# Ledger of designs, part 2: VHH binders against q330m9

Target 1, 357 residues: q330m9
Amino acid sequence: AEQEPKELLEMSTDTERLLEENDLRPLWEVEKDFGNQFGGFEADIWKWEDIQASIDAIERDVPIADLPPGFQRRVAVPVNTGYRNAISNTIYVGVQTVSPGETAPAHRHGANALRFTIDGSEDMKTVVAGEEFPMRDNDLITTPQWEWHDHVNDGDETAAWLDVLDLPLVLDSLNARNTFENHELDRQPVTKSQGYWESQYGRARPFEDTKEDGIPGPFEGNCAATPPYRFSWKDTLQTLRQRAENDDPDPHDGYSLSYVNPATGQPPLFPTMSFRAQLLQEETDPHFHNAVDAYFVIEGEGATHVGDDVLEWSERDIFVIPPDEIHHHDPDGEAILLGMTDRPVFEAFNFYAEAEP

## First folded at step 1 (VHH)

Design a05 (framework vhh_vobarilizumab_d1)
Fold by ESMFold2-Fast, scan of step 1:
Structure a05 (fold): chain B 357 residues (1-357), chain A 123 residues (1-123)
Amino acid sequence: as target 1 above (357 residues)
Amino acid sequence: EVQLVESGGGLVQPGGSLRLSCAASGFTFSSYAMAWYRQAPGKGRELVAGISSGGSTSYADSVKGRFTISRDNAKNTLYLQMNSLRPEDTAVYYCAAKTYGSSGLKPFWYDYWGQGTLVTVSS
């Protein structure tokens, strides 16, 4: 039995009081508390039938105009064990709806965001930094940090989309302040032609990336912030299918494409989050990693095995794999997933780790 | 100082059950992958069962369906529930810890080891 270190843990009442009076704690008391505040994440799944029923209920019961300025958005938010404000302590996923004739008012914030369209139309617009982006099914549109954005439904059908934000990391983990601003107008002026932002980040690019109507970006020098941008699903799907026809699948991820930052060409779409479209045709091999993986099912059905749990998913379901859980995917036929991860945060610290059983 | 202290070993008859415990101290237990290894007389150490920091488990083929590995992060304790014990399960059982690693990794890749606890299955 180890007795010497245990004996060193006994302190006099005077010593304990001295530490407490000076806001000091001994290491052996602090060590047992590390990792417990945001721990307890479970593998979990939110079925589309339950999400749909919930957003329909919010639409019936919550007049958008009655919500406080800055929060005038109808969103149903998956929440997990261990952090009851989001799907994980780093990534927020929500399903937002805007009814015909409604506007979600213009605001901006320090959190990075993207919109992955579930049910859209040509007359449903996300307006970002002066440009109208029509929301087409399965398109991914960025509303990056500190860019003005509003959502306007001039169509005849209710629109729905995924909001994905680094909100828990920005607000809770980092406790960032002065991270929100409401626009003076509910609908921002449209000052850019459709396709403007996409045109600026082709093979020929501006020498400097400066925000015209915002505060200075988070990056300085020649490193550009993530721009407003639309990734067309038509183009993404075509590229993904060509990969499946010409390449071997990754044993864990199947056939995948990363949504890259258009300003840098690098896989992290945001400094805090990266995103992939993953095409699965066969059962994948098990692995685990210290980054969180969250998924939206774009197409198909199947299951993901997470330890002893089996998450049975179908189109439009949302599910999450906690850190360090051994997992693999088993599609029933062909399936396509949107993968979302906080991996870039771990990579920035040289902390990312992945292993196989 | 990191310490792993095994307990619960002993003599048990074939077909019996035994529960091993490993009390961990001196590190953030919840952040470590944990494993049980065993060493029979005259043989090398072999992996019995592993558990990731998130709770995912793996087992050697020889113990699947009979043994269950589990952890209690609030108590900094790792467990091995051993059912339907056989004479060939006789060994010294070791608790091992590794900062983020595979539950199937070889013994030399574990950062910390306990002193072991003897399990004897005999009539």
Scores: ipSAE 0.000, ipTM 0.201, lowest interface PAE 18.7, mean pLDDT 84

Design a06 (framework vhh_vobarilizumab_d1)
Fold by ESMFold2-Fast, scan of step 1:
Structure a06 (fold): chain B 357 residues (1-357), chain A 121 residues (1-121)
Amino acid sequence: as target 1 above (357 residues)
Amino acid sequence: EVQLVESGGGLVQPGGSLRLSCAASGFTFSKYAMAWYRQAPGKGRELVAGIYSGGSTSYADSVKGRFTISRDNAKNTLYLQMNSLRPEDTAVYYCAAHPGIRPYTAEYDYWGQGTLVTVSS
């Protein structure tokens, strides 16, 4: 009884052939294909027990020194159903390990990156633009676009950290192909005293030489690119606690601090991504937005409700909320999350949107 | 002035053998992974064999047991020994170096111009 009409406008065979021969497609055929390049990505969670088991397996099977230049990193990468190269189509998250005596060789790339230390020590170093940064638990260290970086474990314990990069956006969406370079040496020369980069971007900052502070790339004029920088967890946690004692929580995000770009003091740590430490003590109110939120659980347990789904998380779990899904957080007691978002991209193009149900 | 120069291609009968060479210059050959790709008429470019700087090798299923990739770091030269050649192996063969393209892809910055291998009578 219910004959389906032709879904799209029918053209003559001659018209269809004419368009095809000239690499032309009608608008109504093209429109249906927009948004389908990467599929829809889903709310998902990667449990630390599974991540740890996977990393341990890689460590047993793969000597890092046997990997070629460009691949000499031992990393387990959460991948989403709708985009099988990363947690989302804009944000890459990976868990990297370096065993005692190993070096992840010096390289640089156009993608922005940060390292959030999970298991570190004073003898585990990330070397960035000539400075050794000891990797202390829960410290956040930036390795910004085109800065030389390597990782060296001179300690007795395997180190682990979270890599966060804009790789899917830079490499797949923007197709920025010439974006990688290996250093001549596996370990770059140390040319800066410890604390140098932090000292340059306090309240007093080098205004005249911001683009000349060893931030590489074609930054002409007075561009305030993100510098190499370490955010101390001790200081971040103290500030977060003080906020919780003296202020009211945001209804959706709890008590939060932004990891700001030290050169600008603004929330976009990178042009493509921003990051927050969020302290949750109470169930949050529902909202939704077109930006992606990804999370690493620094401390505690709880759940995040995404539409009709419930993501149950505990310490060191990684999870993601796709765009336009109604969500709220329900901590079991107190919890602290590292929030990661591509919101700066939306804001730069003037179409970030947020609403309550 | 990075250069990769392939040689050794030509016409060969089915069941025959050929050895391809790739002479590399302008970069530190011994520190780079190298690969052989091929492109058959009407098809995309596909990986044939790869060799890590440390000597570990990888092969496409279609050539396992028939082709052998090797390198001579003292001569800055990559080789592909092709045995038991089939008409399906007809393609332009390209030498490639990956000096650190995206860590998770087989894309390469340095390519040779290619050498034609035709397996036919």
Scores: ipSAE 0.000, ipTM 0.113, lowest interface PAE 21.6, mean pLDDT 83

Design a07 (framework vhh_vobarilizumab_d1)
Fold by ESMFold2-Fast, scan of step 1:
Structure a07 (fold): chain B 357 residues (1-357), chain A 125 residues (1-125)
Amino acid sequence: as target 1 above (357 residues)
Amino acid sequence: EVQLVESGGGLVQPGGSLRLSCAASGFTFSSYAMAWYRQAPGKGRELVAGITSGGSTSYADSVKGRFTISRDNAKNTLYLQMNSLRPEDTAVYYCAAEYYGKSGLRPYSDSYNYWGQGTLVTVSS
């Protein structure tokens, strides 16, 4: 015999009123709402032609100088249907532009950030913690939590780059309120020679046991904080090609390099996010995991299969794979992706899980 | 206390349709990978269809195009829509749940944390 399912429990109107007056809900009503308040994420793709048309339109309409204090950055933000403020509920990706002669004013924040340059030049600069970093195509530059930074275009061409931040986690999930500060100067002073921060993270490293303003900086305490740092595309590409010539590929990631925290030598680059450059030459094997994967297409074209859907991508496209969707990559010839993931958060809490179908 | 309760089984003629439901309680349903397994007379337990917490689906070759697995997280319910039923679909159908989808799409019965008691589907004239 087949047993019928137990019907939902009924309560008297007086009991419902009593619970509601005391801000109490019974477990069987709360349980059905977990994971459903804001909808699920969708696999999605933002084509570069549409991103570029949009950022060009914003650039025409919005001078940085006209933006309110505290938000003086011109950014187009991919937003997912399930979380309308970012590409996912943990990772924020934005395309920022600075026109010739513009300055994005100096500020700092508790959120970790990096810049992956799309269109740069020697005259487009990000000044981070006293060092002036020229923004060169495909270089990755960190602006870690609480480090002062600005963006200055002293060149003749508009610059564009990806901002990648843990903003949704910091601001929405943790509700951290004192996470932002504007500098009194729009352009911060340059106090370090070019190449300084890169030079400090070899095998011999400075160490200080003091902390300023209660905020840990590089060289302070146990020295595990992510520093201001530039990862050269020239060096990264050369290493990827050496791997392709000498090593076997990972079945899911192809030939990959992790952008490691220079202070620890380990992924993750930030406690909340890991980043990889992935060189693909052949179709990868399917897998799924509960971490989000977001991608920027550095070079080439191909497709990513996500469940029953196919995302067809080409150079400079941005796309996202939501949690627990089976996926694999199928490059059309050789392709290189920048992979971005919130996997470190899951690993820190012992939540991370992955499997093959 | 975790409970999975299957319903919707019964006797149906070849070519007919049935919709199975699995009512889940005692856990955060939306966080679990869910699956339908079946055990036919003279066979071991086998995966029919699986669905991850994110909605990705997997099907046995014998049911592709005929069966559809779906979930309603608001109702804590898993479904299996069975169309074009054949005598060889006769089996006891089981609902299964596994946290975080670690093995939710793999055809291994010992990999799931929670199982229902099953519902019988008989396809005959």
Scores: ipSAE 0.000, ipTM 0.198, lowest interface PAE 20.2, mean pLDDT 83

Design a08 (framework vhh_vobarilizumab_d1)
Fold by ESMFold2-Fast, scan of step 1:
Order: structure tokens, then C-alpha cells, then sequence
Structure a08 (fold): chain B 357 residues (1-357), chain A 122 residues (1-122)
């Protein structure tokens, strides 16, 4: 009831109460809060020594049979200060392990996923859309949206791989919460011979195929949907070596190959994320952009300069560069990185921007 | 969205048996992992038994061999058969379900029943 001093951004108590009672906020308060909830994450690095110790501890101390049904998976998840559920608010990275004789049960979801093998074997398999894919070191296997997938370790050694998903974008940013389904069986039936999915995506390929339940199939329309697929490391490394011998490097990415969507031949492997194998031999030039870059160190060692900070990395380390930070890479000798970015989302909405200092 | 109604609790002597039921209302019961939790006086809620949508089961060490969890997807009902009951099994028993958060390191059961009291007394 008393008049209060009028200052810039101050309102009377009655005005404040009226707005609060009606779930209204003034523009200047709303504008102050935009971009501050989950976008302020830091450059950070997770060292393989710490990741390895953590996954070893989970294996030792956590009996999978004692976890609740639906959660029986061993995954160590890098989490950032600005978003405590993943490495960034768009990209999820996790290191998953499966011990000998274990099965990660069959499910499917709207989120796109890939598996980048760290320690695998011919007896460690991911089963995707009816095909068994042996998990070989540094192979990249897609488990794309709405395809059934499970993981089975028939070998004698614990397997480890990198999970990469657009999970934070799908579940938190887009609020697409009902995008998950469990299979009736923990292990899906194998209905395809090994090599089937790879054989379908050469220069000659099927057209006009649809998924069950009206979900666009890999051949529907212009073949935009990402199929189940294995990218062999042997082939990828050979091609990277040939590029290094015959081509000039990109000033920021070195010698790179994009993991393309096999159905389209285009760089975005998923509508939400693109992936590159990057071979670095020289220090790169500084730049900055509004898209997030996350990295897994496949081979070698070096440093990435992010603003005034230096991230010193070696084989199997994971690190992230937040939006709008000036950065460049400085390899110590030759190094190979798996680059992961949400750039396709920015490009789809015409928001992508990059600049050099 | 999902509602859970437990039944079957009561007073029983040591060595006795009880069967708990949990009736769930929802469109996709068969797609949810389901669990039984209990809370004794002065303790937090602890997992007793769980069952996946695919039928895989898990049990707390203290109840292995004595309790059996099962589900009837056609009837949207979860069961817990409790045999050889002991005084330390005295607790309020809760049915739990939720959307499976396949990439969460902690429990995210979004829906809990009201609980049913089980008293094992001599």
C-alpha cells in the first residue's frame, strides 16, 4: 500500500503482486534470464586415466543384476558445470562397458546414437535392426533413431565404447519425453546376415522404404534417414593418410573426413550432429563459432588452446569447447581426433556463425 | 498420466506368506520397468525387486530365494510373492514405475503408489 521510490527496473509492490498472481513477468526480467539456464558451460577435459579408474570401479563395485530393470548398463558420463547431465546441453557422451557374458537389453528411442569402439573384439557385438555388428577397435557403428539395438559380449574380455547421442537436445531442449520403447525380448532376433546394411548403401541403393509405425525409413522421400551402418577404421585411416599425402589441410580442422549419412552421402550423419575424423600434423589457426565442438582423442597427444586456458590431451581423452570461445589445436607430432558437433542444428535454423579473431 | 494402486498388505506371523498386487492404469504398461520398494521405520526407501519390460528380474540380496516378482501385461498388474517372511521384512511396500531413463545413473521412477503396510510379528 505505500508508494515506493521509483528507480529504473523497480515497480510498485501492487504491480509486482499483480504480475506474480497472473504468472506474468516484465520483459526486462525475462531478457536477463535468457541464455543463463544451461548455456554457460565451460571448456573442460576428462583424462582417460580418470575415466578408466571410474569404469573399473563401476565394474568392481556395481553388480549389474542389482540395478533396477531398465537401468542395467555401466556408463560413465562426462558432465559439465553448466549442464550436469551431459558434456553439453545438446551432445551426450558416455563411456559404456559390458563384461563377458553380459547383455545390454534391446530397446529403441527417438534419440540418434552411435558407438565408437575403444576396446572391442569379434565376440563383442552390437545388434542393430536384426544384424550383428562385431565391435572392432575404432569402428563407428550407428544405432539410429527408432532402430532396435542391444549389446552382447560373448567374449572373454570386457568391452568399452563411446556412446554419442543427441539426448539432451531431444529430451530437455525439445521436451520430446515419450521417445523410448523396450523390446519384448532382452536380445532381439538376428534376421540379417553380417554385412547386409553396409551392402545396401553403395552408389546403387534401394529407394522408397519406410519404417514401421510411420517413422520415415532410410529410403523414404529423398533417403534422408540415417541407416544402421558400420564405418571401418581400417578404411577411414587409409583414406585420412591418402588425404594427408595428396591434399592441403583445412586451417582449423587439419586433414578431415566426415562420417556421412550413407543414404544421402552428406556430412550430417544425424540431422542434429555431424562427426569428423581429423588428422592433425601442424598447429591450426584460431577461430570461434556458436556451435559446440566435442572431441575424443583417437591417437596421439597435444593441446587445444581455448581463450586463456590450455587443455592438454592424450589418447582416449575427451574434451569440449563451448560456444564463442577462440580456439586452436597444437598437436605434439601427429594426432587423430574424433570431432563431434551440433553444427547441423544451427545450420538448419540459419543460426550458424563463425569468425576469426 | 500413470496411477498405481497397491493391495495385499497386512499382518502375518514369521514364516508366513503374502502376495502384493499393484494395479497400474496407463496406455503402455508393457513398455515400463516396474519395481517394488520398501521403507522400514528410520530407514530410506530400498529396492526389493524389479522387473524389466522384457521380463528380466532382479532382487535385493536380503530377499533372494524368498520373494518373486512377476507381471501380467494384459491386466496391467505387478505382483510380489513373499514367502518365509521375517520380522525384518516389516515395512511399507511401494510399487514404482516410470519412463525408462536409459542414460541416467540414478533412479527416475516418476510414479509411486500410496504404499501398503506389511507387518511381520510374532
Amino acid sequence: as target 1 above (357 residues)
Amino acid sequence: EVQLVESGGGLVQPGGSLRLSCAASGRTFSSYAMAWYRQAPGKGRELVAGISSGGSTSYADSVKGRFTISRDNAKNTLYLQMNSLRPEDTAVYYCATGIKPFWSGSYKYDYWGQGTLVTVSS
Scores: ipSAE 0.000, ipTM 0.151, lowest interface PAE 20.2, mean pLDDT 81

Design a09 (framework vhh_gefurulimab)
Fold by ESMFold2-Fast, scan of step 1:
Structure a09 (fold): chain B 357 residues (1-357), chain A 123 residues (1-123)
Amino acid sequence: as target 1 above (357 residues)
Amino acid sequence: EVQLVESGGGLVKPGGSLRLSCAASGFTFSSYAAAWFRQAPGKEREFVSAISWSGSTTYADSVKGRFTISRDNAKNSLYLQMNSLRAEDTAVYYCAASGVRPFYTSPSKYDYWGQGTLVTVSS
């Protein structure tokens, strides 16, 4: 076994049976089992050629239009040994494709989500809260908590993107119920001009509590909800290039930019997950932390060393580093990674820990 | 329904050879990692060998150089060629499959299991 049990304090057989018959456990049995129910997470990598071959097979074999409302989406989901429904027990990553003429019907949910475009076009659109967002390669578009969203491919090429959601945390760990709703229409009406949501969250921002009955508003409580927003890759890449030319790299992340919550102007992008673009030019220094790091390779190739394992990656690969494993990155030339982490959950409760070996 | 069915077990003399087979049904075997585990009476289930869906293999130190794992995706089958068998190889051999990547030696990382086939190495 990977997780060996701690030494047991033995009770009489009669006492053990009495507790078991009454669904009672002694404190020392419960304490030794906390943190050991999901098994260990493993460093792992999903190669783009394997993901694409799998999605192509799904497209040939499965008529997604015949699936129930809310499930009519072609998605291949990386799964890890510690949590077999997602890449980790907090973060869900999926690769979704939409073929020419297909629609992923409008729905909304309590889970936060974003779309990181892999292969897009001006005619491939994510419609969020009444605004039509063209999906351009490497743009990041948020479809945050309780915002209506649908995906429509009016182009002539199949589109692909990453779905990143806090689904495992929301649905499994917190067991939140009643967090899903289907729209009456497959394609929601467009009620906002393109650029509307981006225009609202500059240096001057609205400050009003806005909510529907039962749906939290963006400024309610002690944390503003993330709005619909598009982060342009053109702008992100330009800023990364300027940092690389003018500043020193972080020893572990290289040159990085955090995607901020537009409502606050601060990271994290969501209360449950943070995202960064990382430009690597040189081998990074080793460190380890209790938060999970998942990565999508935007450009380039290289390797990430995790303990004694080496993950060799190239463009469009997805990989994950489990908690508490010593790791560092070794790019082959210049590389750019999208980093995704559950670190904000740890930081919110002062649980985050990071160290160098 | 997912099923894994082992065959090929039996009685073999020390130094002999035996080939185990595992037939998979009810899932797309070619997309799954597969492994062989064994369990001797009174002992825990022990890792023997694993193979990825792409054909990469790993072996327990105790069997390395003597056993060979292989797969035939067209026949939805997994094999274990056992050579130079020893009395200590006596065990029930289990076929296992998982949608996660191979090289994991813990039984907990494999969701699908066969019922086992007995291998006895004795004179």
Scores: ipSAE 0.000, ipTM 0.116, lowest interface PAE 21.2, mean pLDDT 84

Design a10 (framework vhh_gefurulimab)
Fold by ESMFold2-Fast, scan of step 1:
Structure a10 (fold): chain B 357 residues (1-357), chain A 123 residues (1-123)
Amino acid sequence: as target 1 above (357 residues)
Amino acid sequence: EVQLVESGGGLVKPGGSLRLSCAASGRTFSSYAAAWFRQAPGKEREFVSAISSGGSTTYADSVKGRFTISRDNAKNSLYLQMNSLRAEDTAVYYCAAKSYSSGLKPFYEYDYWGQGTLVTVSS
């Protein structure tokens, strides 16, 4: 179980060759590779000024129509030194932009996704499962597994948002196959009025048919699948402020709200990831856990202490805390963070562990 | 949905070269990982080479250094440049694709297959 805790035996070249020829490895070689496929993670921060400069460069140099079919999306992806394809080995975060008049074509995939709007408008739309969702600043819109989605900018300003997906977990760790499909049309048909999906998940709700290919549909009985849904920032901020006025803060999270799965009324938002809006007014207490925490700074400035590292953040910065690092937050005045974590995976397998130093 | 059609097979002498092409139809090809497999008479289908949607390549040991796989997404095409051909390279060559997100390693099993093109290497 321990990574390289003991001095390893030296084998003869003949023994090494015999093992290699028969696809055999000795236990002491295998043990040191468990947990090391993605390298060691480190705390890191991506400053908005650097992200913005990068997406501006992509916008100048890369016409979206020139990107390959299926990849016609301009996205700058934070990548950790311990994992080359994403911010962590379970969570993918990207900053996507769409210029006026552009369309990111309709597709669907097995990975769960959400969009957290940075710079939006009434004329910037994410279309999900037949409904147009206007992308308003700080709204959170789900594009859950196997739901068709496309992005259309009918406005006069470039839009930007966070894509958050469980791509590394679904595609790399679980090796899920046949997980991507492009729509035959660039823009899917709009078949639902605005507000339709939000209206379907009240106290009375339909429970009807299974989605094709054995994928649970949003209205199937016993189905806990996350639906297409918009969480309004206006409503979320009002609730968060009411919580701050009436309740005591959590020692580690401050005042927080979980984005719940509307189908179950419970966190997590996806089986693989949970999300919180966190309002910080005072320094939090240190703790550590085996789950990854990633953050987007919605408002304010401050610092997060991670082991011996200090991550100094301000509005729109992205940062990550690796597993098992002692950490706490120190806001400079009031700050609001979007917290993103793979904790639900650990909880489902009874692996989640948290402690205070 | 993708349809694959191979071309470029034929008769060649040992030490010669051939270039195989695979034309794909459908809007999704560039998002696919793609590969070449071959099957000699009386043998099982074997892996030859693969290229990911992002352009990373892998080769079977038997062809490494002699064959080069490439793609042209603007033309929806996959290629296999075969150099220093040997009698043991005689086989029907198939192109194949799988519908996976960018970043996945090519697997030996694929969802979409062409009809094959015959390559005969004889003196």
Scores: ipSAE 0.000, ipTM 0.097, lowest interface PAE 23.4, mean pLDDT 83

Design a11 (framework vhh_gefurulimab)
Fold by ESMFold2-Fast, scan of step 1:
Structure a11 (fold): chain B 357 residues (1-357), chain A 123 residues (1-123)
Amino acid sequence: as target 1 above (357 residues)
Amino acid sequence: EVQLVESGGGLVKPGGSLRLSCAASGFTFSKYAAAWFRQAPGKEREFVSAIYSGGSTTYADSVKGRFTISRDNAKNSLYLQMNSLRAEDTAVYYCAADTGIRPFWGSSEYDYWGQGTLVTVSS
């Protein structure tokens, strides 16, 4: 054939100036820019040895007390090639450390957050909405939107954990402004007995599902708010192993448990993010979806195949699978992953799609 | 309002030295983090060095051992001493401050920037 592609239309210089000075753009210029603002992002892996070395370097060079008010926390943040503020454009993952005697001062924010403990102890504490939660290895503790929280290490060893937040969604995608507040005190008063928040969301519950200080419970027209809550790793692991003994694995996720919102008994844990503990014993089948999957390796070694690339992971590594990339997992023996996804945002707006090749 | 004004740029031969200055108004450097960035024509902005409120410092690998960041509280000024300059150091150098007076928590973006000062290292 001798056909030529259609050329893009060109305007006169006068027309271009007229549109520009009136903040107008023609459709054919706007259309090509949709979906390209963040440059996309790629499958990537952050090895624990590199994360550890980086945090050790931060600790040597930057005392957290030297940082401005509101920023006094030692965190190494995985950042992607296409989005340089977080692991993806919706999910933020950070590795935070608190040395013996240090305090991360009390604050609250509109972003939802959880803490997944890497190295903890009975004397490493997260105080959330008046309750003191000890941070034990692999426990998951929620610090939901607008709940006061601080972290204090009364122990003799440095503690480390994952911070997981919907921060990029709140601040960049939704452009929410002034969604942060420092407490007047570095350490909030402890006003609740240990186990209080967990006790409120069993089979017998308070008559009203409300939270203190204006944090919404399930209001008319709104989803039930996520409470402060601790998910014990001992209990989670026991249940996960019982599933492996009694059930067939999911072809894509292996044996899994969802961390459910205690107020509803259903996933997602937050309106914006879902979390799963996944036990893998066999190679999974390939699939792809438009939601992002990020992972922390709790136990074991293996690889995840993403398109033509292979991410080789081991204990404590962090990795991410971008939207629409075909992927599957290949554990080397038994492995356990913490899966983190923005799938609930897609489901809430009826955007979620999943397919097999 | 916060304002940063850089000075001290210019033309220098390879192996030479320059000292950049950044004068602040509307805040004090002793209370806040401050940094130097640079941007060469056709390239992205690159981190060079930072100093934090307590005096600790960090450097990009490309400048470690050659550049030194410092501040003078009496003059409310930030400095970058640049030694053993190379052609690759040619760029517009920007002073930046993280004053902690911004609406967003957790952002790694510096709040306020100067207009920049040109450094040309020519053989």
Scores: ipSAE 0.000, ipTM 0.129, lowest interface PAE 17.3, mean pLDDT 83

Design a12 (framework vhh_gefurulimab)
Fold by ESMFold2-Fast, scan of step 1:
Structure a12 (fold): chain B 357 residues (1-357), chain A 126 residues (1-126)
Amino acid sequence: as target 1 above (357 residues)
Amino acid sequence: EVQLVESGGGLVKPGGSLRLSCAASGFTFSSYAAAWFRQAPGKEREFVSAITSGGSTTYADSVKGRFTISRDNAKNSLYLQMNSLRAEDTAVYYCARGLTPFYSGSYYKESSYDYWGQGTLVTVSS
């Protein structure tokens, strides 16, 4: 005879009332609820046609000028089961658009961010830390923590890009306060020539002999060593092609390149997130890990098998693999994915684990 | 022990001015954003204005150009200068402590604020 689980957890009404009156909970109720406050993420996919229809509707129906400074941005945000503010409880992915003549006003925040350009031009700029970065298709531009950034469309076409931020980790998981500031101007002053930030992190670079006299304030970038930087798609694609022609693929990631932190040369682009361009030509081997993997389809089509689910993807789709689900990729011909993961958080605490079934 | 205490409310004629003050105690005021909300008779509480720890300000459209929010961190005080007052500004005004605004439209939501004052009544009438 099996008892319903709730019968094993039931106390007398008087005992329940006593604990409730004193803000006490028994261990078995608390342990049962761990992982159920957040998480419970499902494998899911957001098709580009649905994303495009949603951002078009926002552009048509929402007067952006009515939003407060810093929030005057059109963004459609994929949201998942278990955390209805982002694709996961650590990673935020949004699709942002800026119409011709519009400005997304200058702000800065403790969250790290990058912009992966979907539809851009030379006249569409992300302005970060005093430099205008033209947004070219498939370029990745960092807007790291506490750096002022704004977006200006001086072109004739609507621009679109991915915002990727550690917002859920910073704001909800860590509950960090004083993490946001609006600039006094909608457009920050441009004080750097184009190419300045890239030039500072080449083979010859400035050495800052900075001595720490204490804990930096929240507005001075007191955590990340990640600079403002543009990763050219032209260069990234060329390197992926050369890797595919000369090297063996990884069984799970295919041919991949990490977007490294230019200051360190190491794979975590941010302390909280790492990013890879992955070229797939063959079906990958199954594995699973406790870190979340989110993907944007840069090129091609295929499927990703996640447990018993099959996610069928094509160019510009966004999809997510929840923790501990066995998965593998099956490209239909050649495909290129942008992989996004919270793996650096797990590695920093020695929590990261992966296995084959 | 966190307390926010509003003062400066009262009766004023249309077109007049009032300055509201909020005295903060029991926490490091300079580290927090702060806001003013109001509740008119028979209506829900609505956002009026907010200021970040760094001094950046935002305003509801109904008060923009007429009201000015400011802070004095040395005095642990928040202020609302109200000019060109209208009958529709009649409400109980509340001071609130909040997190700095995050990028989700939550700036106008009561749930973005964790401590509230008891309110001060502003009546705009002849």
Scores: ipSAE 0.000, ipTM 0.172, lowest interface PAE 17.2, mean pLDDT 83

